# Ledger of designs, part 8: VH-VL binders against Rho GTPase-activating protein gacT (gacT)

Target 1, 189 residues: Rho GTPase-activating protein gacT (gacT), of Dictyostelium discoideum (Social amoeba) (q54nl0r163to351)
Amino acid sequence: VPLTQVPCRAGSNVPIIIEKLIDHIERTSLNSEGLFRIPGVDLTINQYIKLFDNGEDVDVSPIEPYTAAGLLKRFFRDLPVFVPQSINKRVVSLFIDEEGKKKPVDMEILSNLRVLVHQLPTVHFEVMQELTNLLGKLMSRSDQNKMTISNIAICLVPTLNCVPAIVTYSIQMHDFFYNEVFPQHHLYY
Below, E stands for the ipSAE of ESMFold2; O stands for the ipSAE of OpenDDE; V2 stands for 0.75 times the mean of E and O plus 0.25 times the DockQ between their complexes.

## First folded at step 1 (VH-VL)

Design r09 (framework fv_relatlimab; at its last look DockQ between E and O 0.07; V2 from the best seeds 0.00; counts 0 for: pae E 14.3 > 2, placed apart)
Fold by OpenDDE, look of step 2:
Structure r09 (fold): chain C 189 residues (1-189), chain A 118 residues (1-118), chain B 107 residues (1-107)
Amino acid sequence: as target 1 above (189 residues)
Amino acid sequence: QVQLQQWGAGLLKPSETLSLTCAVYGGSISDYYWNWIRQPPGKGLEWIGEIYYSGSTNSNPSLKSRVTLSLDTSKNQFSLKLRSVTAADTAVYYCATLDYEGTYMDVWGQGTLVTVSS
Amino acid sequence: EIVLTQSPATLSLSPGERATLSCRASQSVSSYLAWYQQKPGQAPRLLIYDASNRATGIPARFSGSGSGTDFTLTISSLEPEDFAVYYCQQYDSFPLTFGQGTNLEIK
């Protein structure tokens, strides 16, 4: 099911399942070592996926940390598309020079990346915002949970099927990407 | 300024493997996404797949099991292999390039007719 | 995959007339839509990219519009060399897909 077709609450563009899981993980699981890296219980994940797919009002409160994280990952994996490939391609071009080598990252590149992130469909954009906000909180506890930006990227980038920079910089520079108005100069379009 | 030249066998028997190569001139192989597209006689266009400098590929699910894309940076060439061909694979095959920035100032090869006949 | 449906299948017009070609996507492709022109025995030629941008060297009589699911290619005043097959293509998501084409023929 496309992301835009997943049920949302009134006043929110973020699907209910994502809101519930993010809230649950934020409250109960941020200190769990290897969260999103250590697999949860597949059977439980499958059961909850079926419940959500059936449109049931699912209580996620009993789900243990790794299974909750696994369920969230499964949700994204099952999406037909989260980040459009056209955007992925454009993002890649920001970070490579004419020889295909990586450019030094500067604020101009990041500003252009911000523009591309804001080109996501509304629901996708808001989901990315909430997800990366959660992951930022997770990262802030890396001394305990061992989920560095690198480890988070290893786990989530394949799941989201997106360019790493979209996720990593959204996490590391969350306010810049989602709470600040980007200047009209240094725009990539 | 980028130009593409392609070559390969134009006549195949069923079950054989189609093999086409495209050479890139006037540009770096790292600057674009390299694509293969085919067009059966009198029909529309079908995207086969793409490859870029990192070696990553995307292929049409309809052909994925039979398609292998490769890239030779040393030769500035990229290639298509299509296994187990049938009459349905008879088409003009094109290599093409798409811009990384998505502006898609595309360049196409001259096309290669591949006929599969028993 | 995203299915692109072009209409009409065939369009018969005379030089000097205005041509309007439609492309509809089964789901939103944002503005990631291109238009190509193909003449017999030739490879397709890019006309429009990102729904409304003319490719280099493309005459001003060609214009593209639309976003999301509905797109239009317009040729304001047909020239004899404009009679060909036109394809739309989306590059929002893999697999890349083309419309079935519109044959613009001379009346």
Scores: ipSAE 0.018, ipTM 0.537, lowest interface PAE 7.1, mean pLDDT 90
Fold by ESMFold2-Fast, scan of step 1:
Structure r09 (fold): chain C 189 residues (1-189), chain A 118 residues (1-118), chain B 107 residues (1-107)
Amino acid sequence: as target 1 above (189 residues)
Amino acid sequence: QVQLQQWGAGLLKPSETLSLTCAVYGGSISDYYWNWIRQPPGKGLEWIGEIYYSGSTNSNPSLKSRVTLSLDTSKNQFSLKLRSVTAADTAVYYCATLDYEGTYMDVWGQGTLVTVSS
Amino acid sequence: EIVLTQSPATLSLSPGERATLSCRASQSVSSYLAWYQQKPGQAPRLLIYDASNRATGIPARFSGSGSGTDFTLTISSLEPEDFAVYYCQQYDSFPLTFGQGTNLEIK
C-alpha cells in the first residue's frame, strides 16, 4: 500500500501505525541495547500487522522493545516507495562526483540536501521528520543502547531504500532540516 | 499550461561561447527542474544538464567543464552557456522539463539550431 | 553512464502491421524508462513513462513493457503518422541518457 493511502487521524499526515509505534518506542525502549538491530518476534509482528490491516484500534502498550522496533521496520520495508528515485538520484549527485568519489561536505551541499528533503510529498516529509527525530533520540543514548549513527544507518538505510545521506544528516542536523529556516544568501553568527 | 520559448546564437566560430535563453510561460520557474538537451544533425539526443530555482545544477560529465547553467527568477528565464565550442557542438538545442514521477511534466521548447563553423 | 542500445536501427513495415522496438540498458534502470517519438523538424514527443504508463493523449495502440535492462515499445497496428524515429530514455541515474534511436520507415 502506498504511504499516502495508510490511515491517519483527522488533520494528521502521519499514519496511525507510525504514530503509535514511535510514541511507544520513545517512552519505553530507547535504552534497549541494539534496538532496531536485534530482531523481534516474527509471529507477534505478523499478528500486529494483521490487526492494523483490519482497521482495529490497536493497543501497542504490551509490545516489547525489539518487537515494536521490528514492526516499525517491517512497515517501512513493505512500502512501495518511501523516497522517490527523483530525489535519490539528485542526492547522490550532491555527494558523489563524476568519478564516483565522495565530495567534501560543506554548507552548500547540506543546504541543497535540505531543498531535496523538502521536495518529499507532505506525508513522506512528515514521516521522515518523525522517524529521524526518534532516531536522533536513540543516538543520544548510544552509551546505553550501543546504537551509534553508523549502527543506525547500517540497520535502517536498507529498510528505507534510500540514499544514506538523507537519513544520517536528518538525524544529525534535525533542526536544520525540519525546524529552522535559513537565509538564502547570508548567514549570521 | 507551461510553455517554453527559446532564443540565442545561431552561428558561432570555434573557441566562442554559445549562449541560449529559455523563457517559462504559464507556470513558475520555481516549480520544476529545467533541462537543456541537444541533438546533432542526423544523430540522437544528448542531455546537457538541469537547474533548479535554488541554483542547484546537475550536468552531463562529458560537458560539465564547459557548461554554465543559470536562471533569473525575476524574468522567469533560464540560460545555457557552453564555452570553447568546436564543430562537434553543432546541434539543435532544446530546453525542456523532464519530470516523470508523481504528476508528470514533459514540455519542450521549439529548438534552436546552432552551427559552429570556421 | 548507463548506455541504452536500441534495436533494430531501422524497422521497415507497412500500415496495419505490428511494430516491436527494443531498448536494452547496460545496467538496471528498474522501471525508470521513457519512450519518445520524433518527426523531422519537431521536438521529441513523450509516449510512455515508467516503462508502461501511456502519456496523456497518446493512442491506445502504443504500449510499453519491461523492467530492469530489457524494454519493449509495441505499436499494435501502424497508422501512417506513426512512421518516425523512436528513442528510449532512462532517468534512474545521472547523466540522463537516450538510446541511439530506431527509425520506423514505410516498406
Scores: ipSAE 0.506, ipTM 0.810, lowest interface PAE 2.5, mean pLDDT 90
Fold by ESMFold2, look of step 2:
Structure r09 (fold): chain C 189 residues (1-189), chain A 118 residues (1-118), chain B 107 residues (1-107)
Amino acid sequence: as target 1 above (189 residues)
Amino acid sequence: QVQLQQWGAGLLKPSETLSLTCAVYGGSISDYYWNWIRQPPGKGLEWIGEIYYSGSTNSNPSLKSRVTLSLDTSKNQFSLKLRSVTAADTAVYYCATLDYEGTYMDVWGQGTLVTVSS
Amino acid sequence: EIVLTQSPATLSLSPGERATLSCRASQSVSSYLAWYQQKPGQAPRLLIYDASNRATGIPARFSGSGSGTDFTLTISSLEPEDFAVYYCQQYDSFPLTFGQGTNLEIK
């Protein structure tokens, strides 16, 4: 099922399953060692997937941390596409010089990356914003949970099937990417 | 740093199930993403699939109906099963790691020749 | 599925010569391309990732270039140990695919 077809609350572009899982994880799980890295209980994940697929009003509050994280990752893994490959390709081009060498990262590159992130379809953009906001909170507690930016990337980049820079810079510089007003803002309105 | 050692039965009859195991040394199975690749004799490489630390998989559509990938985190191992083999499944099978910044194979197992005979 | 076509199929050269190996993708893979070396009886070894970056421990005589659909592996001065089969592999989209290989033999 395409992400745009997943049920949302009225007036929201974030799917109900994502909203509930992110809220649950944020409230209960940010100090859990190895969150998103340590596997959850597959049987329980499968059970909750069936409940959400049936359109039921699912209570996620009893889900333990590792299983909640695993369920969230399963949702993204099962999407046909989360980050369009056209955006992935353009992001790679920002980091490569005319000779094919990786460029040193500077604010020009990061500003261009921000523009490309804002070109995601609306639902995809808002889901990425909410996900990377949660992951930023997780990273900020890495002294307790051991989830550094490197560990988060190892766990999430394959699941999201995107260029790592989209996720890692969105996490590390979340305000720059999602909350700062910039000159190109509203260009495609 | 990471080293991979693989094993499994190398001689099968048609219709049997191929079963291979790869053990991870010098690292944790939870730190990386794990792939299986095969190479028929004298031919090129074919990606079979990958398994994530969570137990979720992504498989080559050409093989998906016959492939089972699994992890055993307590033994630091991952495995491949390929059901209903035929002579066309004769190949050297490799396990490999994946670098976190991309989906290319950084470290490879030594390979296991699997022959499906009549 | 993205098809990678390598050329030439066989390249016969002597130590000290320059080798140029080509990989062409059926659609753009941006820079998501790796090169591997494989010797008989051994697993492939990663040489180049992201089209142009040498993997750890790979000698400077190996270089990669290209973007989009056209990629090149260059070995500036062949050593005896460089005679092997070389594969390109894309990781832009699933399923992951490999080229059919270029056999680099001693003349």
Scores: ipSAE 0.000, ipTM 0.442, lowest interface PAE 14.3, mean pLDDT 83
ESMFold2 (binder alone), look of step 2: mean pLDDT 91; pTM 0.929

Design r10 (framework fv_relatlimab)
Fold by ESMFold2-Fast, scan of step 1:
Structure r10 (fold): chain C 189 residues (1-189), chain A 119 residues (1-119), chain B 107 residues (1-107)
Amino acid sequence: as target 1 above (189 residues)
Amino acid sequence: QVQLQQWGAGLLKPSETLSLTCAVYGGSFSGYYWNWIRQPPGKGLEWIGEIYHSGSTNSNPSLKSRVTLSLDTSKNQFSLKLRSVTAADTAVYYCARWDSEYLGSFDYWGQGTLVTVSS
Amino acid sequence: EIVLTQSPATLSLSPGERATLSCRASQSVSDYLAWYQQKPGQAPRLLIYDASNRATGIPARFSGSGSGTDFTLTISSLEPEDFAVYYCQQHSEYPLTFGQGTNLEIK
């Protein structure tokens, strides 16, 4: 199901399943070693996906850390498109030269990446903002949870089906991409 | 269903400022880049610049020092001002919508405005 | 800036024939290339985006192909309404640039 068709609360652009899982993970799971890398219980994940798909008001409070993270990953894996192919290709062109080699990263490249991130549809942008905010908090506790930026990228980038730079820079420079360089109204570029 | 209507001065003298406005009807103004593109008589198309609904702009480096792009979100309008015009600025000027998300191209265009710069 | 060169400058064909129009970029644009049709006195009309995707409402006889630096627009069987000027356009890098156009004319 396309992200824009997933149920949201009245007045929200973030799907209920994402909102509930991110909130739950942030409150209960950020110190769990290998979160998002260590698999949850597949049977339990399948059962919860079915409940959300049926439009049920799902109580996520009993869900264990690895299963909650696995549920969130499954949701993103099943999306037809999270980051449009046109944006992914333009991001690659920012970082890769015509010989296929990585270019040195400077503020011009990062500013252009920010423009491309802001070209995401509103729902996709807000979901990316919420997800990478959560992942930044996870990374900040890497001494306990062992989820460095490299570990986060390894386990999540394939799931999101997007260019790694979108996720890694959004995590590492979250305020630049989503907050501190923008007007207080958080207007899209 | 989306329609772009444009207007502005058609005849200018050298050194004057070109001012064109484009109004968007039948669709959302938010979430798109709004562009100006020109076509000199018998020549190809030249991109002038773009403005996002947030007010963020990009423009062609060859024109950047003379170009000002602006929005009026209350009227769903965007405007181009090109200062210090010369005969080289004689062209049909088009406004156009850029859909970067799923299309990556100019999907709707205004009707065009012929601007002639002559003494 | 990326320069797009279209060939031929003029292509003279009859209705029912196949038209093949070329666009060559001065450096790789990946598949960030669109094709437009323009008739006299009218704004350009989008035909193809991202090298090979047909825009909504565009007849199946129009197709695009290519990647990198070499691109082709094909019209499989020309209709009278297809005689127009065709432009390619890249969005791989700023500034956005267009080719000089190919004039497709009758006979």
Scores: ipSAE 0.000, ipTM 0.442, lowest interface PAE 17.7, mean pLDDT 84

Design r11 (framework fv_relatlimab; at its last look DockQ between E and O 0.03; V2 from the best seeds 0.00; counts 0 for: pae E 20.4 > 2, placed apart)
Fold by ESMFold2, look of step 2:
Structure r11 (fold): chain C 189 residues (1-189), chain A 120 residues (1-120), chain B 107 residues (1-107)
Amino acid sequence: as target 1 above (189 residues)
Amino acid sequence: QVQLQQWGAGLLKPSETLSLTCAVYGGSFSDYYWNWIRQPPGKGLEWIGEIDHSGSTNSNPSLKSRVTLSLDTSKNQFSLKLRSVTAADTAVYYCARAMYGDEFYYFDYWGQGTLVTVSS
Amino acid sequence: EIVLTQSPATLSLSPGERATLSCRASQSVSSYLAWYQQKPGQAPRLLIYDASNRATGIPARFSGSGSGTDFTLTISSLEPEDFAVYYCQQYGNWPITFGQGTNLEIK
C-alpha cells in the first residue's frame, strides 16, 4: 500500500499507525537500550500488522518497547516507496563533484539538501519530520540507550531505503530542516 | 490501460481565465503527481505545475502568480486555472502523469492535448 | 534554472541510418534526464528515463547514455516512423525543464 493511501485522521498527513506508535515510543521507550537495533517479537508484530490492515482501531499501549520499534520499522520496510529514487539520486550529487570526488560539507550543501527534503511529497515529508523528531529525542538520550547517530543510521537507513544524509542531517539539524522558514519551503527543487 | 482525457474551453479573450480539466482512467490516482505542461505553436515544452492526491501543489516560478491547481479525488480529476491570459499563453496544453519513486518527474502518460488560443 | 541545449537543431537522415542526438545541461543533473519523441498533432511519448533506461514498449533501437551534463540519444537504425521531434527533459533540479528539441527529418 502506498504511503499516500494509509489512513490519517482528518486534517493530518501523518498515518494513524505512525502517530500512535511514535506517541507510544516517546512516552515509554526512549531510555531502552538498543531501541530500533534490538528486534521485537515477530509474532506480535505480525498480529498488529493484521489488525492495522483490517482498519481496526489499534490499541498500541500494551506493546513493549522493542516490539513497538520493530513494528514501526516493519511499516517502513513494507512501503513500496518512502523516499523517491529521484530525490535519493539528487542528494548523492550534492556531496560529490563532477569528477566523483567527495566535497567538504558546508552550509551551501546543507541548504541544498534542505531544499531537496522539502521536495518530498507532503505525506512523506511530514512522516519524515515526525520520525526524525522522535529519533532526535532518542539520540539526545544516547548515554542511556546507546543509540548514537551512527547506531540510528545503521538501523534505520536500510529500512527507509534512502541516502543516509537525508536522515542523519534531519536528525542532527532538525530545526534547520523543518522549523526554519526559507524561500523554497515545501516546494519542488 | 492508463488514459488521461482532458477538456476545457479552447478560445479565450485577453484577461480571461484559462480552465482545463483532466480525468484519469485505468489506474491509481493517489500514487502519482499530476501535471500540466504547455507547448506554444512551433515551440518547445514548458512545465506549468503539479498536484498530488493530498492537494499539495508546486508550480513553475514563471507562472506561479497566475496558476491555480486543484483536484477532485471522487472523480479522479485534476484541473488547471491560469488567470489573466494574454496572447503569449496561446499553446497546446497537456495533462501528464509523473510517478513517485524511481519514475519521479518524468512523464509516462499524457493527455491528448488542448489547443488554447487567446485572441487579441 | 537548468538550461538544456540540444544539438543539432535539425538532423536530416534516411531510413536505415544511425541517428545521434545530443543534450547538454548548464549544470549537472546527475542521471535525471528523460527523452521524448513528438510527432505532429500528438503528445510527446516517453522514450528514455534516468538517462539510459528504455520506457515500456520502446524498441531496442533507441538507447540513451550520459550523466552529469552531457547526454546522448541514439537510434541505431532509423525506421520511417522515427522521423519526429525529440526533446530531452531534466528532473535533477527545480524547476523541471525541457530542451528546445531536435527535428529528425527524412532526407
Scores: ipSAE 0.000, ipTM 0.426, lowest interface PAE 20.4, mean pLDDT 84
Fold by OpenDDE, look of step 2:
Structure r11 (fold): chain C 189 residues (1-189), chain A 120 residues (1-120), chain B 107 residues (1-107)
Amino acid sequence: as target 1 above (189 residues)
Amino acid sequence: QVQLQQWGAGLLKPSETLSLTCAVYGGSFSDYYWNWIRQPPGKGLEWIGEIDHSGSTNSNPSLKSRVTLSLDTSKNQFSLKLRSVTAADTAVYYCARAMYGDEFYYFDYWGQGTLVTVSS
Amino acid sequence: EIVLTQSPATLSLSPGERATLSCRASQSVSSYLAWYQQKPGQAPRLLIYDASNRATGIPARFSGSGSGTDFTLTISSLEPEDFAVYYCQQYGNWPITFGQGTNLEIK
C-alpha cells in the first residue's frame, strides 16, 4: 500500500501506525542497545502487521523494544516507494566531483541536499521528518544503546531504500533540514 | 600489523551448523566492523554479514534466517554460525575487517580462509 | 541487491601489456567501489577503494576510475605477479556485493 493511502489521524499526514510506533519507541526503547539492528520477534511483528492491515485499533504499548523497531522497519520495507529514485539519483550526484570521486561535504552540498529532501511528497517528507527526529534521539543516547550514526545508517538505509546521506544528514542536522524556513517546502503532493 | 586468524570445522553433514571463529591480532574492535565472506569453489565472493564492537549485526538477506554472528571482545574474537547447511554452503569462508568510509566500507584485512565442505 | 557485472570473464595478456578490466553496477553506487586481487589459495587483497584510491602498498601501475555504474581497473604494465582473479565490490548500498570476477591469465 502506498504511503499516501495509509490511514492517518485527523490533522496529521503521518500514518497512524508510524505515529504510534514512533511515540512508543521514543518513550520506552531509546536506551535499548542495538535498537533497529537487533531483530525483534518475527511472529509478533507479523501478528501486529495483520492487525494493522485489518484496520484494527492496535495497542502498541505491550511491544518490547526490538519488536517495535522491527515492526517500524517492516512498515517501511513493505512500502512500494518511500524515496523516489529520481531523488536518490540527484542526491548521489551531489557528492561526486568532476572526476567521479567523493567530494568533501560542505554547506553548499548540504543546502542542495536539503532542497532535494524538501522535494519529497508531503506525506513522505513528514514521515522522514518524524523518523529522523526519532533516530536523532536514539543517536543522542549512543553511549548506552551503541547506535551511532553509522550503525543507524547500516540498519535503516536498506529499509528505506535511499541514499545514505538523505537519512544520516537528516538525523545529524535535523533542525537545518526540517525546522528552518524553506520556501520550497512541500513542492510535490 | 593487523592479522586475522580463523578456525573451525571444515567438514559438515547436511542440516548441521557451521561454526567458525576469527581472532584479531594487532588491533582493536572499537573502530571497525568485522565481517564474514564466503567463496564457493571456483566462484565469486558472497558477503555473509558483519558485527560491530557493540555486538550489533547486519547480514545478507539471502542468509539472514540462518546466520548468527557473535563477538567476544575479551578475546578479540568474533564468530559465525550458519545453521541448516546444505551442499550449497560448501565454500571457503573468510573473516575480514572493514574500513568505514563516509557511508559504507571495504575490506582491508582478511583471514586466511577456511574451507567448509558439506557432504553426506 | 546491486548486481556487479565484470568483463571480460577472462583476459589473456602478456607481461608488459596494459590490462583494462570493467565493472558495471545495476544501479549507481557513486564512488563506493573497491577492487581486489586474488591469487590461488589466498584471500583477496584490497587494491583500490573509493573507485580510484590505491590501498597502502599497492603499486602505481594499478589505477581505478569511474563513478555511478561504470568502473575500470587498469594495470598499466603487467608484471608476472599480476596474473590473478580480480573482483570489484560495491559498498554504495546494502547488502554488500561483489562482481563475478575477471580472470587475468598469462597468454
Scores: ipSAE 0.000, ipTM 0.518, lowest interface PAE 12.7, mean pLDDT 90
Fold by ESMFold2-Fast, scan of step 1:
Structure r11 (fold): chain C 189 residues (1-189), chain A 120 residues (1-120), chain B 107 residues (1-107)
Amino acid sequence: as target 1 above (189 residues)
Amino acid sequence: QVQLQQWGAGLLKPSETLSLTCAVYGGSFSDYYWNWIRQPPGKGLEWIGEIDHSGSTNSNPSLKSRVTLSLDTSKNQFSLKLRSVTAADTAVYYCARAMYGDEFYYFDYWGQGTLVTVSS
Amino acid sequence: EIVLTQSPATLSLSPGERATLSCRASQSVSSYLAWYQQKPGQAPRLLIYDASNRATGIPARFSGSGSGTDFTLTISSLEPEDFAVYYCQQYGNWPITFGQGTNLEIK
C-alpha cells in the first residue's frame, strides 16, 4: 500500500500506525541498547500488522522496545516508494560529481538538499519529519542506547530506500530542514 | 576483494582473558558491522557480538557481561576480549562482516578462524 | 530464543544426484534466513540470504526456498566439491541463531 493511502486521523497527514509507534517509542524505548538494530519478535510484528491492516484501534502500549522498532521498520520496508527515485538521483548529484568524486559539503549544498526534501509529497515530507525527529532523540541518548548517527544510518537507510544524506542531515540539522523559523545562513555544522 | 585476517591467543587457562584481533583489507571499513562468531568443537555457530565504525557495540545476551569489543579505525582493525574464560569457551573463533543495512546479520566475508583451547 | 532444526543430520549421496536440505524454525522468521557451506579447516561460506537470494559467486545449482518456519536448500546436481557441512542461520528474531548443521557426505 502507498503511503498516501494509509489511514490518518482527521486533519493529519501522518499515518495512525506511525503516530502511535513513534509516541510509544519516545515514551518507553529510547534507552534500549541497539534500538532499530536488534530484531524484535517477528511473530508479534506480523500480528500487529494484521491488526492495523484490519483498521482496528490498536493498543501499542504492551509492545516491547525491539518489537515496536521492528514494527516501524517493517512498515517502511513494505512501502512501495518513500523517497521517489527522481529526488534520490538529484540528491546524489548534489554530493557526487560526474566522475564519482565526493564534493566538499557547504551550506549551498545543504540548502539545495533542503529544497529537494521540501519537494517530497506532503504526507512523505511530514512522515520524514516525524521519523527523523524521533531518530534525533534516539541519537541524543547514544551513550545509553549505543545508536550513534552512523549506526542509525546503517540500520535505517536501506529500509527507507533513500540516499543516506537525506536521513543523516535531517537528523543532525532537523530545525534547518523542517522548521522555517531557523535562520539558515547562521547555521554551522 | 575484501580479506579478513585474524590473530591472537591459542591456549588459555581458566579465568584468563581471551584477546583476538581482526584486520580488514581491500574494502570499506565504515559502512559495515564487524562481528565475532565462534564454533565449539562438534557444535554449531554462536554469534558473540558486533561493532561498527563509530565504536557502537551489540553483544549476545548470554555473553554480554564478559565481552568487550573495540576498534582501531586508523589500522582498520577490530578486537574481541572475552574475560573469565572456562572450558566451555573452547572453540574456533571467527571474525566476519555483516551486510550493510537493517537487521542484516548474514555474513559475507569471514576471517580464517583461530582455535582457542581453554585447559588447565 | 529461536531453535533451528536441520534435517537430515547426515545425507549420503553420489555426485550428479540432487540434494535437498531442510531447516525448520521453532517460530516464524519470515524470510530472514541464510545458508552457509563449511569445509574442514575452513571458515563458513555464505550461499543464500533472505531465504532465496544467491550470494555473489555462488553457482546456479544452489537454490533456497521457503518462508516462515520451513526452509529448503537444494543442490540440483552435486559436484565433488559440494560435499561439506551446511548450516542455516536466522536473523528474524533476537538473538540470532544457527542450526546444528547437515553433513553432506559422499556415498
Scores: ipSAE 0.197, ipTM 0.714, lowest interface PAE 4.7, mean pLDDT 88
ESMFold2 (binder alone), look of step 2: mean pLDDT 91; pTM 0.940

Design r12 (framework fv_relatlimab)
Fold by ESMFold2-Fast, scan of step 1:
Structure r12 (fold): chain C 189 residues (1-189), chain A 120 residues (1-120), chain B 107 residues (1-107)
Amino acid sequence: as target 1 above (189 residues)
Amino acid sequence: QVQLQQWGAGLLKPSETLSLTCAVYGGSFSGYYWNWIRQPPGKGLEWIGEIYYSGETNSNPSLKSRVTLSLDTSKNQFSLKLRSVTAADTAVYYCARDKYEYDLTGFDYWGQGTLVTVSS
Amino acid sequence: EIVLTQSPATLSLSPGERATLSCRASQSISYYLAWYQQKPGQAPRLLIYDASNRATGIPARFSGSGSGTDFTLTISSLEPEDFAVYYCQQYDDTPLTFGQGTNLEIK
């Protein structure tokens, strides 16, 4: 199912399944070692997917950390498109030159990345905002959970089917991309 | 020009531990995933595992209980240990670089390969 | 684990002909697919990454296409040095996996 057709609450652009899972993970799971990397229970994930697909009011409170993270990953993996290929290609061209070499990253490139992120459809933009906000909180607990920016990128970028820079810079410079506030420290520091 | 040079013992007996080292010359060690891949004689390629320059590792679940990956950033080297070898572990072993950055992944540089034979 | 199936297992062609090699994934991998060439006694050589981007130093006769589950490597006009084994590899999820290979041989 396309992301724009997944059920949302009245007046919201974020699907109920994402809202419930992000809230649950944020409250209960951020200290779990290897969250999003260590697999959950596939049978349980399959059961919860069916409950959400049937339009049921699902109680996520009993879901264990790795299974809740696995369910959220399964949701994104099964999306037909999260970041359109046209936006992905344009993001690559910001960072890689015509000879395939990485360009130096500066505020001009990051400002252009911000423009491309804002070209996402409204539902996709708000979902990316909520997801990367959660992932930033996960990263802030990396002493406990071992989920550094690198580990987060390894396990989630393939699932989201998008250019890594969209996710990693959204996490590290969340306010710049979503709240129009400059980062407190520079990325090259 | 980036070059990977590998070495290690090529003949082992069943139950012994395989130890291979790969050194990186002519390029940056930082910012990349460093990988081990193997190829049994006459067969295809099998991924063993990866290590990020920060020390974080990921291994093929089929081998995870027997695999240890390590790095020595002061020497720009990374190493593979595979314990409890059997004849099924006979293969050419390769080290390789993965440029996991801005959607550029693929093994762009490889070591020369090391033939490991496990026989009694 | 994601399974990659390559076809055909063997392609017998002559220099100057076009070669088309296929790789099919057991689930969608977007464009996170690479192609490699391997000659006897040598390590594999990266040809294509992100399904369609040629690696540095790779001749223009090599091209890749596809997304999702179906991918193709095309060699527009075979040179003698192109007869080798070709592998596809996905990097959408771990474990990283390779296809079984297509052997491109002289007719």
Scores: ipSAE 0.000, ipTM 0.447, lowest interface PAE 15.9, mean pLDDT 85

